# Ledger of designs, part 33: VH-VL binders against AP-4 complex accessory subunit RUSC1 (RUSC1)

Target 1, 145 residues: AP-4 complex accessory subunit RUSC1 (RUSC1), of Homo sapiens (Human) (q9bvn2r522to666)
Amino acid sequence: DVGHLVLTTLCPALHALVADGLKPFRKDLITGQRRSSPWSVVEASVKPGSSTRSLGTLYSQVSRLAPLSSSRSRFHAFILGLLNTKQLELWFSSLQEDAGLLSLLYLPTGFFSLARGGCPSLSTELLLLLQPLSVLTFHLDLLFE
Key: E = the ipSAE of ESMFold2; O = the ipSAE of OpenDDE; V2 = 0.75 times the mean of E and O plus 0.25 times the DockQ between their complexes.

## First folded at step 22 (VH-VL; framework fv_ixekizumab)

Design s3 (from o3 with light chain Y35W; at its last look DockQ between E and O 0.76; V2 from the best seeds 0.00; counts 0 for: pae E 3.5 > 2)
Fold by ESMFold2, look of step 22:
Structure s3 (fold): chain C 145 residues (1-145), chain A 120 residues (1-120), chain B 112 residues (1-112)
Amino acid sequence: as target 1 above (145 residues)
Amino acid sequence: QVQLVQSGAEVKKPGSSVKVSCKASGYTFTDYWIEWVRQAPGQGLEWMGIINPRGGSTDYNQRFKGRVTITADESTSTAYMELSSLRSEDTAVYYCAREEYDSGWYFDLWGQGTLVTVSS
Amino acid sequence: DIVMTQTPLSLSVTPGQPASISCRSSQSLLYYEGWTYLHWYLQKPGQSPQLLIYEVSNRFSGVPDRFSGSGSGTDFTLKISRVEAEDVGVYYCMQGTYYPLTFGQGTKLEIK
């Protein structure tokens, strides 16, 4: 029941949240400008470093799962993996801390831009909604669907 | 029925502007990017720009940057493309198309097209 | 801009015979982790374009299995194993990942 609820309610809601105010293209210093999506936000968020190494490992695992045929299903699988490893709150907080990345990816009026600056209660409310999931133990199949 | 329905054909004079509408039905408008593509008579396809209907962010082919404006109205599930300072070479069929946010970057549904004729 | 070059620009095919259309990009279309966002559209006479093949080789819903796509890097091919009368139209390749989005010039397929 819990896996079904996560996949049918939480994952779509978080996907829509990440899409809010997202720019269609972003600058990439290596390849020029390329298309944006909620999955590409995950990709950009996983940088080398202590807090991002475990997130980067999960990203690599999900991106190599051949049965996941779309970036949407990869985004959902990433959320499931974050729940399994109790890193959902960590990922959202680390994304919100990166002002340079946010300005690259989002309009100033996008959810995450507002949550970082003009309306910080948005960040607080998001993290409060996510925190109860940190005490639950999940064993979700990343190919669930 | 999942569809994109565009406004009717228009005849315009050089120097004027045109605004083409694209109404979505049968699906959640804010779950898809909206793209605009044009096709001059007997010619190929040319990408004009894109809008994220969630928040209204846009990007444009820089060949059109100063002349094209793309907007979206969530309440009516309608996207708009306005092309200003029309020239005879802007005579074309203008298409809207959708693309899922986390798709493989392809257009899975196209509007029927709107012929815009620019003549002196 | 990524230039997409199709060859041939026109071809005439006897019904039941195979057809092949080439699409070459001016730079690699390889996206991270091996993904390639190269797509094919068919515009039948008097109609808007319709998606045929996505991500190099995947047939879109309702597309017959006589259509196949292949290729990598900069060189891509659309094949029709047995051309039928309903296949008449203009075929376009498109790269969908990099700004600005770009199409090939089109290949007009007609029946002899």
Scores: ipSAE 0.336, ipTM 0.781, lowest interface PAE 3.5, mean pLDDT 86
Fold by OpenDDE, look of step 22:
Structure s3 (fold): chain C 145 residues (1-145), chain A 120 residues (1-120), chain B 112 residues (1-112)
Amino acid sequence: as target 1 above (145 residues)
Amino acid sequence: QVQLVQSGAEVKKPGSSVKVSCKASGYTFTDYWIEWVRQAPGQGLEWMGIINPRGGSTDYNQRFKGRVTITADESTSTAYMELSSLRSEDTAVYYCAREEYDSGWYFDLWGQGTLVTVSS
Amino acid sequence: DIVMTQTPLSLSVTPGQPASISCRSSQSLLYYEGWTYLHWYLQKPGQSPQLLIYEVSNRFSGVPDRFSGSGSGTDFTLKISRVEAEDVGVYYCMQGTYYPLTFGQGTKLEIK
């Protein structure tokens, strides 16, 4: 099952990648100092005016899925959604280009910070690895477990 | 077996520093965040700080006013907590704990604790 | 900082009788995403704390079903339906939603 493979290999790998150098907490204008997570990175990346409408739509859809019991599960669902819509490379590309988000949520030594700055080859390599997934057609259930 | 093993008890003079280690085993070190919590004798639990072993990002309880430094060595699966400018009120058992980050955010595994005694 | 207030601070219970511990937070612990990171720990005498209940009402692995957690917003409760000798220790609630993480004062449970 493709869905099982994605959830057991790709999703954990991408979760770990997004977690690299991630600050545990971030400031929130409404709630104050709050937890950071790979899901919170998704939230920050798709805020109005910062990403494509399609990514925002996917975020909204995932956010409304009541059966998802954790931010981790929401992150995974988001990845599945990106695969379904052939936007996985796009989201990671947009994430790496968002200097404001990276400075806010990551250490300078984090993967994405390095990929943007001192080691641009990291960015290129990641995107090249993800690119083939954009030519595949996925029909994954966002609630797949 | 899954466990966190901390370094032994320490006796320190006021003004000195102490560095406590926390070695993880039985699981992938970078899959969890490490928390540090202390407990003064006969008192409750006080959160000190957190580290994401993936990249070493940290946050601290500001009540310590920059005296706390938390680090992690992925190669040895060991987290460290250094407390500087020690005071008598820093006498406590210091715990490291594994946190299920991004999924519940609870501390599901604790070290055995390290007693740090600060006295003249 | 979020203040966690436990009541009572101590209780003595006859074996087989129920026990109840309250934990109140100074502000709602409900994360806007819909999760409440309120956890309960037990520290048995001479031991490290151990997780009992996570996210208000979920028993951690190995925790007997005589333990239960409930609550929402700012008011939470840990209940033991039938206290046993092995339940002796100090119980702590903890909020894991906001920085800095904070614990209740602890509730010492003793056997009569």
Scores: ipSAE 0.747, ipTM 0.919, lowest interface PAE 0.8, mean pLDDT 94
ESMFold2 (binder alone), look of step 22: mean pLDDT 92; pTM 0.941

Design s4 (from o3 with light chain L101I; at its last fold request DockQ between E and O 0.86; V2 from the best seeds 0.81)
Fold by OpenDDE, fold request of step 24:
Structure s4 (fold): chain C 145 residues (1-145), chain A 120 residues (1-120), chain B 112 residues (1-112)
Amino acid sequence: as target 1 above (145 residues)
Amino acid sequence: QVQLVQSGAEVKKPGSSVKVSCKASGYTFTDYWIEWVRQAPGQGLEWMGIINPRGGSTDYNQRFKGRVTITADESTSTAYMELSSLRSEDTAVYYCAREEYDSGWYFDLWGQGTLVTVSS
Amino acid sequence: DIVMTQTPLSLSVTPGQPASISCRSSQSLLYYEGYTYLHWYLQKPGQSPQLLIYEVSNRFSGVPDRFSGSGSGTDFTLKISRVEAEDVGVYYCMQGTYYPITFGQGTKLEIK
């Protein structure tokens, strides 16, 4: 039933957080401008050289899961994977530390932008809230929906 | 019922501004993005811009050269599209649409449209 | 901008006969993640557009199975296996991948 709780409470909350102030389009070197979504935030955050290898591995794993037909489901699966690997705090921490990525993806008034800039307490509070989850052992099915 | 309900038809003078509203109901407003698309009489569809209601981030079709302002009020689940410096060519039916940004970025719900007539 | 080119721009079909509409994009719509955000809409007379097909080949909820979408890269097709009177309207393809969002010119389907 833990999976259900994650799906109905934690995941929507984290999704909303990642979506806050998210730009619909972002500058892209190849296409000029490309679409953004919470899943695309995940993609951008785990690029080689910008994150822990394990996060990239999880992203790759989730992205190859054929049953996940939507970016929402992939984002969900990624969160589940982070919980399974005790990396939820790590991912959010890494995301918040990437000023370049945040400026690219978010408005200055977005949660992550504020958390990094004018209101660091937001970042601290978020990480403190997520930290206990790293102590718990999860065995969630990434395809759980 | 899941729906987008737009404000009524407008008749405007050239040079003035029009603000069309789009009220969402039956779903969580912030779970979708709102698109604005217009259609001149007898013409096709033209994308105007988009807003992420959660935070108010917007992008606009550069063809409008800054004349479009899209806003959203989460408290009322209402999106707005304001078009300034109106000209006769702006006469069109203006649609708001719900975009599934967490799936395929398709517009799965449309408002009924708002006719804006610009005439001297 | 991505140019979406539909062909034909109009077609008249006898009820019960099939119809096919082509949509070509000026560049590949295959997204980074391997998805193609090409969608089809129908605007019936006097109505707002409505989603028919999303992501090339997925029928939207409530859309009859006589509608099908196919294609890849830059070439896409909407097919109606047996056209009915209620299928009259203007069909639009749309790319939702790149800025700005762009539509095809529309294809007007009429009944003979």
Scores: ipSAE 0.922, ipTM 0.957, lowest interface PAE 0.4, mean pLDDT 95
Fold by ESMFold2, fold request of step 24:
Structure s4 (fold): chain C 145 residues (1-145), chain A 120 residues (1-120), chain B 112 residues (1-112)
Amino acid sequence: as target 1 above (145 residues)
Amino acid sequence: QVQLVQSGAEVKKPGSSVKVSCKASGYTFTDYWIEWVRQAPGQGLEWMGIINPRGGSTDYNQRFKGRVTITADESTSTAYMELSSLRSEDTAVYYCAREEYDSGWYFDLWGQGTLVTVSS
Amino acid sequence: DIVMTQTPLSLSVTPGQPASISCRSSQSLLYYEGYTYLHWYLQKPGQSPQLLIYEVSNRFSGVPDRFSGSGSGTDFTLKISRVEAEDVGVYYCMQGTYYPITFGQGTKLEIK
């Protein structure tokens, strides 16, 4: 079924994509150097801004779901929430547009860094593959149906 | 069997380099961070560095002053740690370990260790 | 660097009796949403370290119920409710969140 397919194929694939070229630690003058993970990319990506307010509310919702016992589960729940709210394309687009954040989180050869700069067709192809999902209506359980 | 298998013991002269291998089997190599930790005889554990096998991003403990280089080969599911400009104080057992990307930042599997002896 | 200080550095325990090991960090290990990524490893004689407790209090798979972890902020404790012969070795705490990753000095547990 659709929920199971999303959880077992799409979510792991996107998790792996976000992990590509990810630096083990991120530098921050306020917090020092702390560990990176695909979930920490989500945390960094939802910074304040009018265009990303709805993403921030989803992040806050997922972060407070007590039954989610790991950051991987929170990452998956965030993807499910993006599908429910038709924001998956928006999230990837907003992440790719933030050059400062990408430089902080990723090698220049990581997928998102390449998609922004040296190989922009990667961004176009990803967004085209994701576009059909933005047309579909989803009602997925964030606690893994 | 899920395991990390390291290369054999080495004896080295001061000023030379050593490269230790860590081959993963029984799991998807690119789903885990790879860490390197050493332990001098009778001493505790010292973190050396980490690699993301997806794309090769690394971070190193600055205590080694740029002497450590960690690499990974996805096609052979093998990580490598090279320590250069060896000194007698580098005599230790060197371990690799794995860590899931989003699990809890703990090392759930360790290699058997590689003794590197630096003498004379 | 976050310094992880273990006490005692050595303990000798009669079989069947409890044991307790303290680990203190030089700064708080509290992370977002209340998570704390402090972990315990056991290195048995002649072996590689093995994960025992993750995230303060969670037993890794295959770890007996007699092992428990607790603590918060800067103060953490590993307890063994009834020490057995297979528990001998060196116990290490580790913080996994902040650069550089650091371990405690180790606590050697022996049977009397």
Scores: ipSAE 0.674, ipTM 0.875, lowest interface PAE 1.3, mean pLDDT 88
ESMFold2, look of step 22: ipSAE 0.549; ipTM 0.843
ESMFold2 (binder alone), look of step 22: mean pLDDT 91; pTM 0.939
OpenDDE, look of step 22: ipSAE 0.833; ipTM 0.936
ESMFold2, fold request of step 24: ipSAE 0.215, 0.659; ipTM 0.724, 0.875
ESMFold2 (binder alone), fold request of step 24: mean pLDDT 92, 92, 92; pTM 0.939, 0.941, 0.942
OpenDDE, fold request of step 24: ipSAE 0.921, 0.921; ipTM 0.957, 0.957

Design s5 (from o3 with heavy chain T30K; at its last look DockQ between E and O 0.74; V2 from the best seeds 0.70)
Fold by ESMFold2, look of step 22:
Parts: C-alpha cells; structure tokens; sequence
Structure s5 (fold): chain C 145 residues (1-145), chain A 120 residues (1-120), chain B 112 residues (1-112)
C-alpha cells in the first residue's frame, strides 16, 4: 500500500539525500562537537517562528514518541508528518535557504550546498519533484516503520 | 557475505607511511559512515577518524597531529586510511568499521583488522 | 576528550554466576534528544570487536538476553546474568556522541 511505498522508497531516498555531504561532527557550544546525522539536521532546521512553528511542533511530537526506537525511525516519522501536514516542500525549501546552517552541517560540495550556490537548478528540480506529494492528502501513522 | 575486508599485514620503517584499504561487500557502501579504530598489541581501542562516503567529509582524532588521512572510493566500495610519519608506537592492528547514518554511532560491522608493524 | 573508565579491569567468574562491569564517563553523555549513545562491545580472543549493547540498554541482533545494560548520565553498567564459556573476552564501553569518540580501557572476562 501507499504507506509501505513511502516507508520503503521515499523515506530512505530522502534520508540519503539529507546525508549527502554531511559532516561527521558539528560544533556545539554547549558540549563541544557533536555527532551529525540526518535526524540531527531535522533538529537543527526547526526554529521558533511563524513560518516554521508547525515544523517545530512536529519535531517535538516526533522526538517524544516513545515507541520509535531509533533516530532513523524519527526521521521517517518526521517525513510522514510532513506529508500529513502538507509541509514536505516547505521543509526542504527552508533547509536549502538557510546558508548559515548549511555551512555548519555540510561540505560545499554536498547536495544542499550546491543547490543553494553553484547549481541552483538542483533546488528547483527537487522542489518540483516534491510538490505533487505536498498537495496530496495523507493520513499516515507516525508509529509505523 | 556482508563484510568489510581489509588489506594484508604490513611491515614499515619509522618515518614512512602506510595505507590500509577496507573493501565493503554485500551492502550499499555509501549508506554508512566508515570509521577507523586501532589497537596496539595487548592494548585497548583508539578511535582514529571517520569519513562520510557521500562527499568525502572527514573528521580525525587530533591525537594523530594531522598524520591520518581517510578517503573513500565509491566506485570500488573501498575506504582507505593513510598514516604518515610512522613511529614504533604506531604498531597496531587497524580496524575499519561501519555505522548507519542514524544508528546512534555504534559500529555494527568491523573489518578483520590489519596488523601494521613499525620496526627498523 | 571524554574519558571512559571501566571497573573492574579484569574479572574471573565461575560459569553460571553473574558478572557486572561498570563504565563511568568524565562528562554526562545525556544530550538534547534524550538519548545516550553509550555502547558495549565484546572482543573475543582472536576476533574483531562485536557489538553487544547500543544506546545503554538495547541488545544488538543475536545477542542473548542474559546480557543487559543500564545507567544514565555518567554511570553505566553491563550485566551478564549467567556467564557462559563463550562470554570470555574483553568488554569495551564506548561513547559515540561527542568528538572524539572514546572507549573504556577494557574489562577482561575469564572463566575460573
């Protein structure tokens, strides 16, 4: 079914995309350099604010779900939540536009860094591919994985 | 068949360098961080560094003072660790290991180890 | 660097008896996600290390349920409820959260 396709194809593909060019560690002023992962990119991408408030709410919801046993599952649940709330394109767009965050998390040759700078057509192609998913209605269970 | 296979043992002279290979098979190489850990004879484990095969980003344990270089070749599914300016205390078994990007930094698969002996 | 200190450094156990290994970190391993990336490995004689427990208390696939992990913050424990001959080797804890990754010095488990 469509939930299985999302979990077995879309979520792993997006996870791999977020991992492209990701630095192994990032600077964290509180506790020193901390390990990076695709889930930590989600954590870093959410901020208080009107345009990102629902993204932060979704992140908090997912991060507190006790049945999820790994950060991989949280990343997938976040993607499912983005589909349910029609925010998948918004999240990727907001991530790609944050130059400070991208510089902290990624090499200049990583997908998102290239999409922002040297190859902006990558950004438009990604968002065009994602847009149809953002207009469809989904009611996916965040606890499945 | 899922495995990391490392290059064979080497004997090196002080001041030279060594490059150990780590070939992945049975899984998708670019889906995992690759780590390098060494173990001097009769001693514990020491983390050396890590590479993201997707784009080649690395971080190194600064205790090696810039002597370690880790690379990856996706086309051959092989990671490499080069240690330069070898000293006798670099005699050790060198392991590669992998970790899924979001698995919590545990190493779920290790290579068989490569003994590097540094001797005059 | 976060120093990981294991006690005891060696342990001799009669088969069938329990064993307990302590791992203490020089700094708290708890961070924003509410998870702790403290892991345990076993290196059997002549072998590469193998994962036993990840994230404090989760058994890796194929690890017998007589192995358990617990702890939080700076203090962690690996327990073997009934030691068997196949459990001999050196046990290492590792913190995987903060640069540089660091291991405990190892605890050698032997059968007496």
Amino acid sequence: as target 1 above (145 residues)
Amino acid sequence: QVQLVQSGAEVKKPGSSVKVSCKASGYTFKDYWIEWVRQAPGQGLEWMGIINPRGGSTDYNQRFKGRVTITADESTSTAYMELSSLRSEDTAVYYCAREEYDSGWYFDLWGQGTLVTVSS
Amino acid sequence: DIVMTQTPLSLSVTPGQPASISCRSSQSLLYYEGYTYLHWYLQKPGQSPQLLIYEVSNRFSGVPDRFSGSGSGTDFTLKISRVEAEDVGVYYCMQGTYYPLTFGQGTKLEIK
Scores: ipSAE 0.532, ipTM 0.837, lowest interface PAE 1.9, mean pLDDT 87
Fold by OpenDDE, look of step 22:
Structure s5 (fold): chain C 145 residues (1-145), chain A 120 residues (1-120), chain B 112 residues (1-112)
Amino acid sequence: as target 1 above (145 residues)
Amino acid sequence: QVQLVQSGAEVKKPGSSVKVSCKASGYTFKDYWIEWVRQAPGQGLEWMGIINPRGGSTDYNQRFKGRVTITADESTSTAYMELSSLRSEDTAVYYCAREEYDSGWYFDLWGQGTLVTVSS
Amino acid sequence: DIVMTQTPLSLSVTPGQPASISCRSSQSLLYYEGYTYLHWYLQKPGQSPQLLIYEVSNRFSGVPDRFSGSGSGTDFTLKISRVEAEDVGVYYCMQGTYYPLTFGQGTKLEIK
């Protein structure tokens, strides 16, 4: 099952990647200091004016999925959604280009910070690895477990 | 077995520093965040700080006013907590704990604790 | 900082009788995302704390079903339906949502 493979290999890998150098807490204008997570990175990345409308739509859809019991589950669902819509490379590309988000949520030594700055080859390599997934057609259930 | 093993008890003079280690085993070190919590004798639990072993990002309880430094060595699966400018009120048992980050955010595994005594 | 207030601070219970511990937070622990990171820990005498309940009402692995958690917003409760000798220790609630993380004062449970 493709869905099972994605959830057991790709999703954990991408979750770990997004977690690299991630600050544990961030400031929130509404709630104050709050937990940071790969899911919170997704939230920050799709804020109005910072991402494509399609990414925002996917975020909204995932956010409304009541059966998802954790932010980790939401992150995984988001990845599945990106695969379904052939936007996985796009989201990671947009994330790496968002200097404001990276400075806010990550250490300078984090993967994405390095990929943007001192080691641009990291960015290129990641995107090249993700690119083939954009030519595949996925029909994954966002609630797949 | 899955466990966190901390370094032994310490006796320190006021003004000195102490560095407590927390070695993880039985699980993938980088897949969990490490929390530090202390407990003064006969008192409750006080959160000190957190580290994301992936990249070493940290955050601290501001009550410690920059006296706390938390680090992690991925190669040895060991987290460290250093407390400087020790005071008598820093006498406590210090715990490291594994946190299920991004999924519940609870401390599901604790070290055995390290007693740090600060006295003249 | 979020203040966690436990009541009572101590209780003595006859084996087989129920126990109830309250934990109140100074502000709502409910995230806009819909999660409430209120956890309960037990520290048995001479031991490290151990997780009992996570996210208000979920029993951690290995925790007997005589333990239950409930509550919402700012008011939470840990209940033990039938206290046993092994339940002796100090119970702590903890909010894991906001910086800095904070614990209740602890509730010492003793057997009569």
Scores: ipSAE 0.830, ipTM 0.936, lowest interface PAE 0.6, mean pLDDT 94
ESMFold2 (binder alone), look of step 22: mean pLDDT 92; pTM 0.943

Design s6 (from o3 with light chain E33Q; at its last look DockQ between E and O 0.83; V2 from the best seeds 0.00; counts 0 for: pae E 2.7 > 2)
Fold by ESMFold2, look of step 22:
Structure s6 (fold): chain C 145 residues (1-145), chain A 120 residues (1-120), chain B 112 residues (1-112)
Amino acid sequence: as target 1 above (145 residues)
Amino acid sequence: QVQLVQSGAEVKKPGSSVKVSCKASGYTFTDYWIEWVRQAPGQGLEWMGIINPRGGSTDYNQRFKGRVTITADESTSTAYMELSSLRSEDTAVYYCAREEYDSGWYFDLWGQGTLVTVSS
Amino acid sequence: DIVMTQTPLSLSVTPGQPASISCRSSQSLLYYQGYTYLHWYLQKPGQSPQLLIYEVSNRFSGVPDRFSGSGSGTDFTLKISRVEAEDVGVYYCMQGTYYPLTFGQGTKLEIK
């Protein structure tokens, strides 16, 4: 069904996209150099300095779901939540707009860095592919079933 | 079969460089970090560095003072570790290992190791 | 750097008897939302290391249930309930979260 297709196709594809050009460690002034992952990108993207409070609310909801035992599961649940709230395109657009954050997380040749600067058609293509999902109504279980 | 296969043993002179390969098979190469770890004869394990095969981002243990370079070739599913300005204390077995991006950050698969001997 | 200290460095055990290996970190390994990325590896003679226990207490696929891990914060333990001849080798703990990644010195397990 639709939940299965999202879980087995869309979520892995978006996870791979977020991993593209990602730096293995990120400098954190408080805790020193800490490991990166696609989930840690979600965490960084929704910090209180973000202009979209609803994304931060979803992040908090997913972070508190005890059955999600891995960061991959949390990433997938975040994507499902974005679909349920019609915010998938918004999240990717918001991530791409923060040049300071992107330079901390990614090489200049990573997808999001290129999409923001040297190859803006990548951003356009991504958002066009995501746009149909923003008009559909989803009621997906964040626990992947 | 899921595996990491490394290049064969090498004997090098001090001051030269060595490049060890690590070929991945049976899984999606770009879904995993690749780590490099070395072990001097009779000694413990020492982490050298890491690469994200998606785009080639790296980080290195500063104990090598910029002598290590890690690269990856997505088209051949192969990672490389090059150690330059070799000295006798660089004699060791060099391992590659993989780690999924969003797993528990453990190394679930290791290469067989490559002995590099540095002698005059 | 986070220093990982193992004790003992060498252990001689009669077959069928239990064994216990301690690993202590110089800083707490507690991570986001209570997770701890402390792992154990076994290097059998002449082989590359292999994963035994991940995230303190989870057995990796194919690892016998006589192996167990426990601990929190800075103090961690690997236990073997009944040592067998195939368990001979060097055991390493590792922290996988903070730069640079670091291993304990190793604990060599021998059969008497």
Scores: ipSAE 0.433, ipTM 0.812, lowest interface PAE 2.7, mean pLDDT 87
Fold by OpenDDE, look of step 22:
Structure s6 (fold): chain C 145 residues (1-145), chain A 120 residues (1-120), chain B 112 residues (1-112)
Amino acid sequence: as target 1 above (145 residues)
Amino acid sequence: QVQLVQSGAEVKKPGSSVKVSCKASGYTFTDYWIEWVRQAPGQGLEWMGIINPRGGSTDYNQRFKGRVTITADESTSTAYMELSSLRSEDTAVYYCAREEYDSGWYFDLWGQGTLVTVSS
Amino acid sequence: DIVMTQTPLSLSVTPGQPASISCRSSQSLLYYQGYTYLHWYLQKPGQSPQLLIYEVSNRFSGVPDRFSGSGSGTDFTLKISRVEAEDVGVYYCMQGTYYPLTFGQGTKLEIK
């Protein structure tokens, strides 16, 4: 099953990638300093004015899925949604281009920080790896576990 | 077996530094975050700091005023906690703990603890 | 910092009788994403803390069903339906939502 393969291999890999160099906490204007996570990176990446409408819509949809038991589950659901809408490469590309977000959430030695700065080949390689997934048609259930 | 094994007890003079190690085994070191918590004799638990072993990003309890340094070595699956400018009130058992990050954020595995005694 | 207040700080219980520990936070622990990261730990004499309950009401693996957690917002409760000798130790609530992480003072449970 494709969904099972995605959840057991791709999603954990991307979760780990997004977690590389991630700061454990971030400052929030309303609640103070709170937990950072790959899901929180998703939240920050779809802020008004910085993301496509489609990404924001997907985030909103995933955010409202009550059966999801954790931020990790929400992140996975978001990845599944990106695959369904052929936007996986787009989201990672947009993430790597957001200097403000990267400086806020990541160490300079984190994958995405390096990919943007000292090692641009990392960015290119990642996007090339993700690009083939955009030509495939996925029909994954966001609640698949 | 899944476990965190910490270094042995330490006796230190005031003003010196101590570095406690926490070796992880039985699981993928980088899949969890490492927390440090201490407990003074007969007292409760106090959070000291956290590290994401993937890249080494850290946060600290500001009450330690920059005296705490947490590091991680992925190659040896070992986390370290160094506390400088030791004071008598730093006498405590220091624990490392594994945190299920992004999925509950609880400490599901603890080291056996390391007693650090600070005395002149 | 979020202050975690436990009550009582100590209790002595006859084996087979129930026990209840309260934990109150200085502000709501309901996370922005809709989860509440309030956990309970038990530290048995001479041992490291061990996880009992996570996210308010979920028993960790291996934890007997006589332990239960409940609550929301700022008020949380750990209950033991029938206290046993092995339950002796200090119970701590912990909030894992906000920086810095904070624990309750601890509740020492003894057997009469």
Scores: ipSAE 0.742, ipTM 0.917, lowest interface PAE 0.8, mean pLDDT 94
ESMFold2 (binder alone), look of step 22: mean pLDDT 92; pTM 0.943

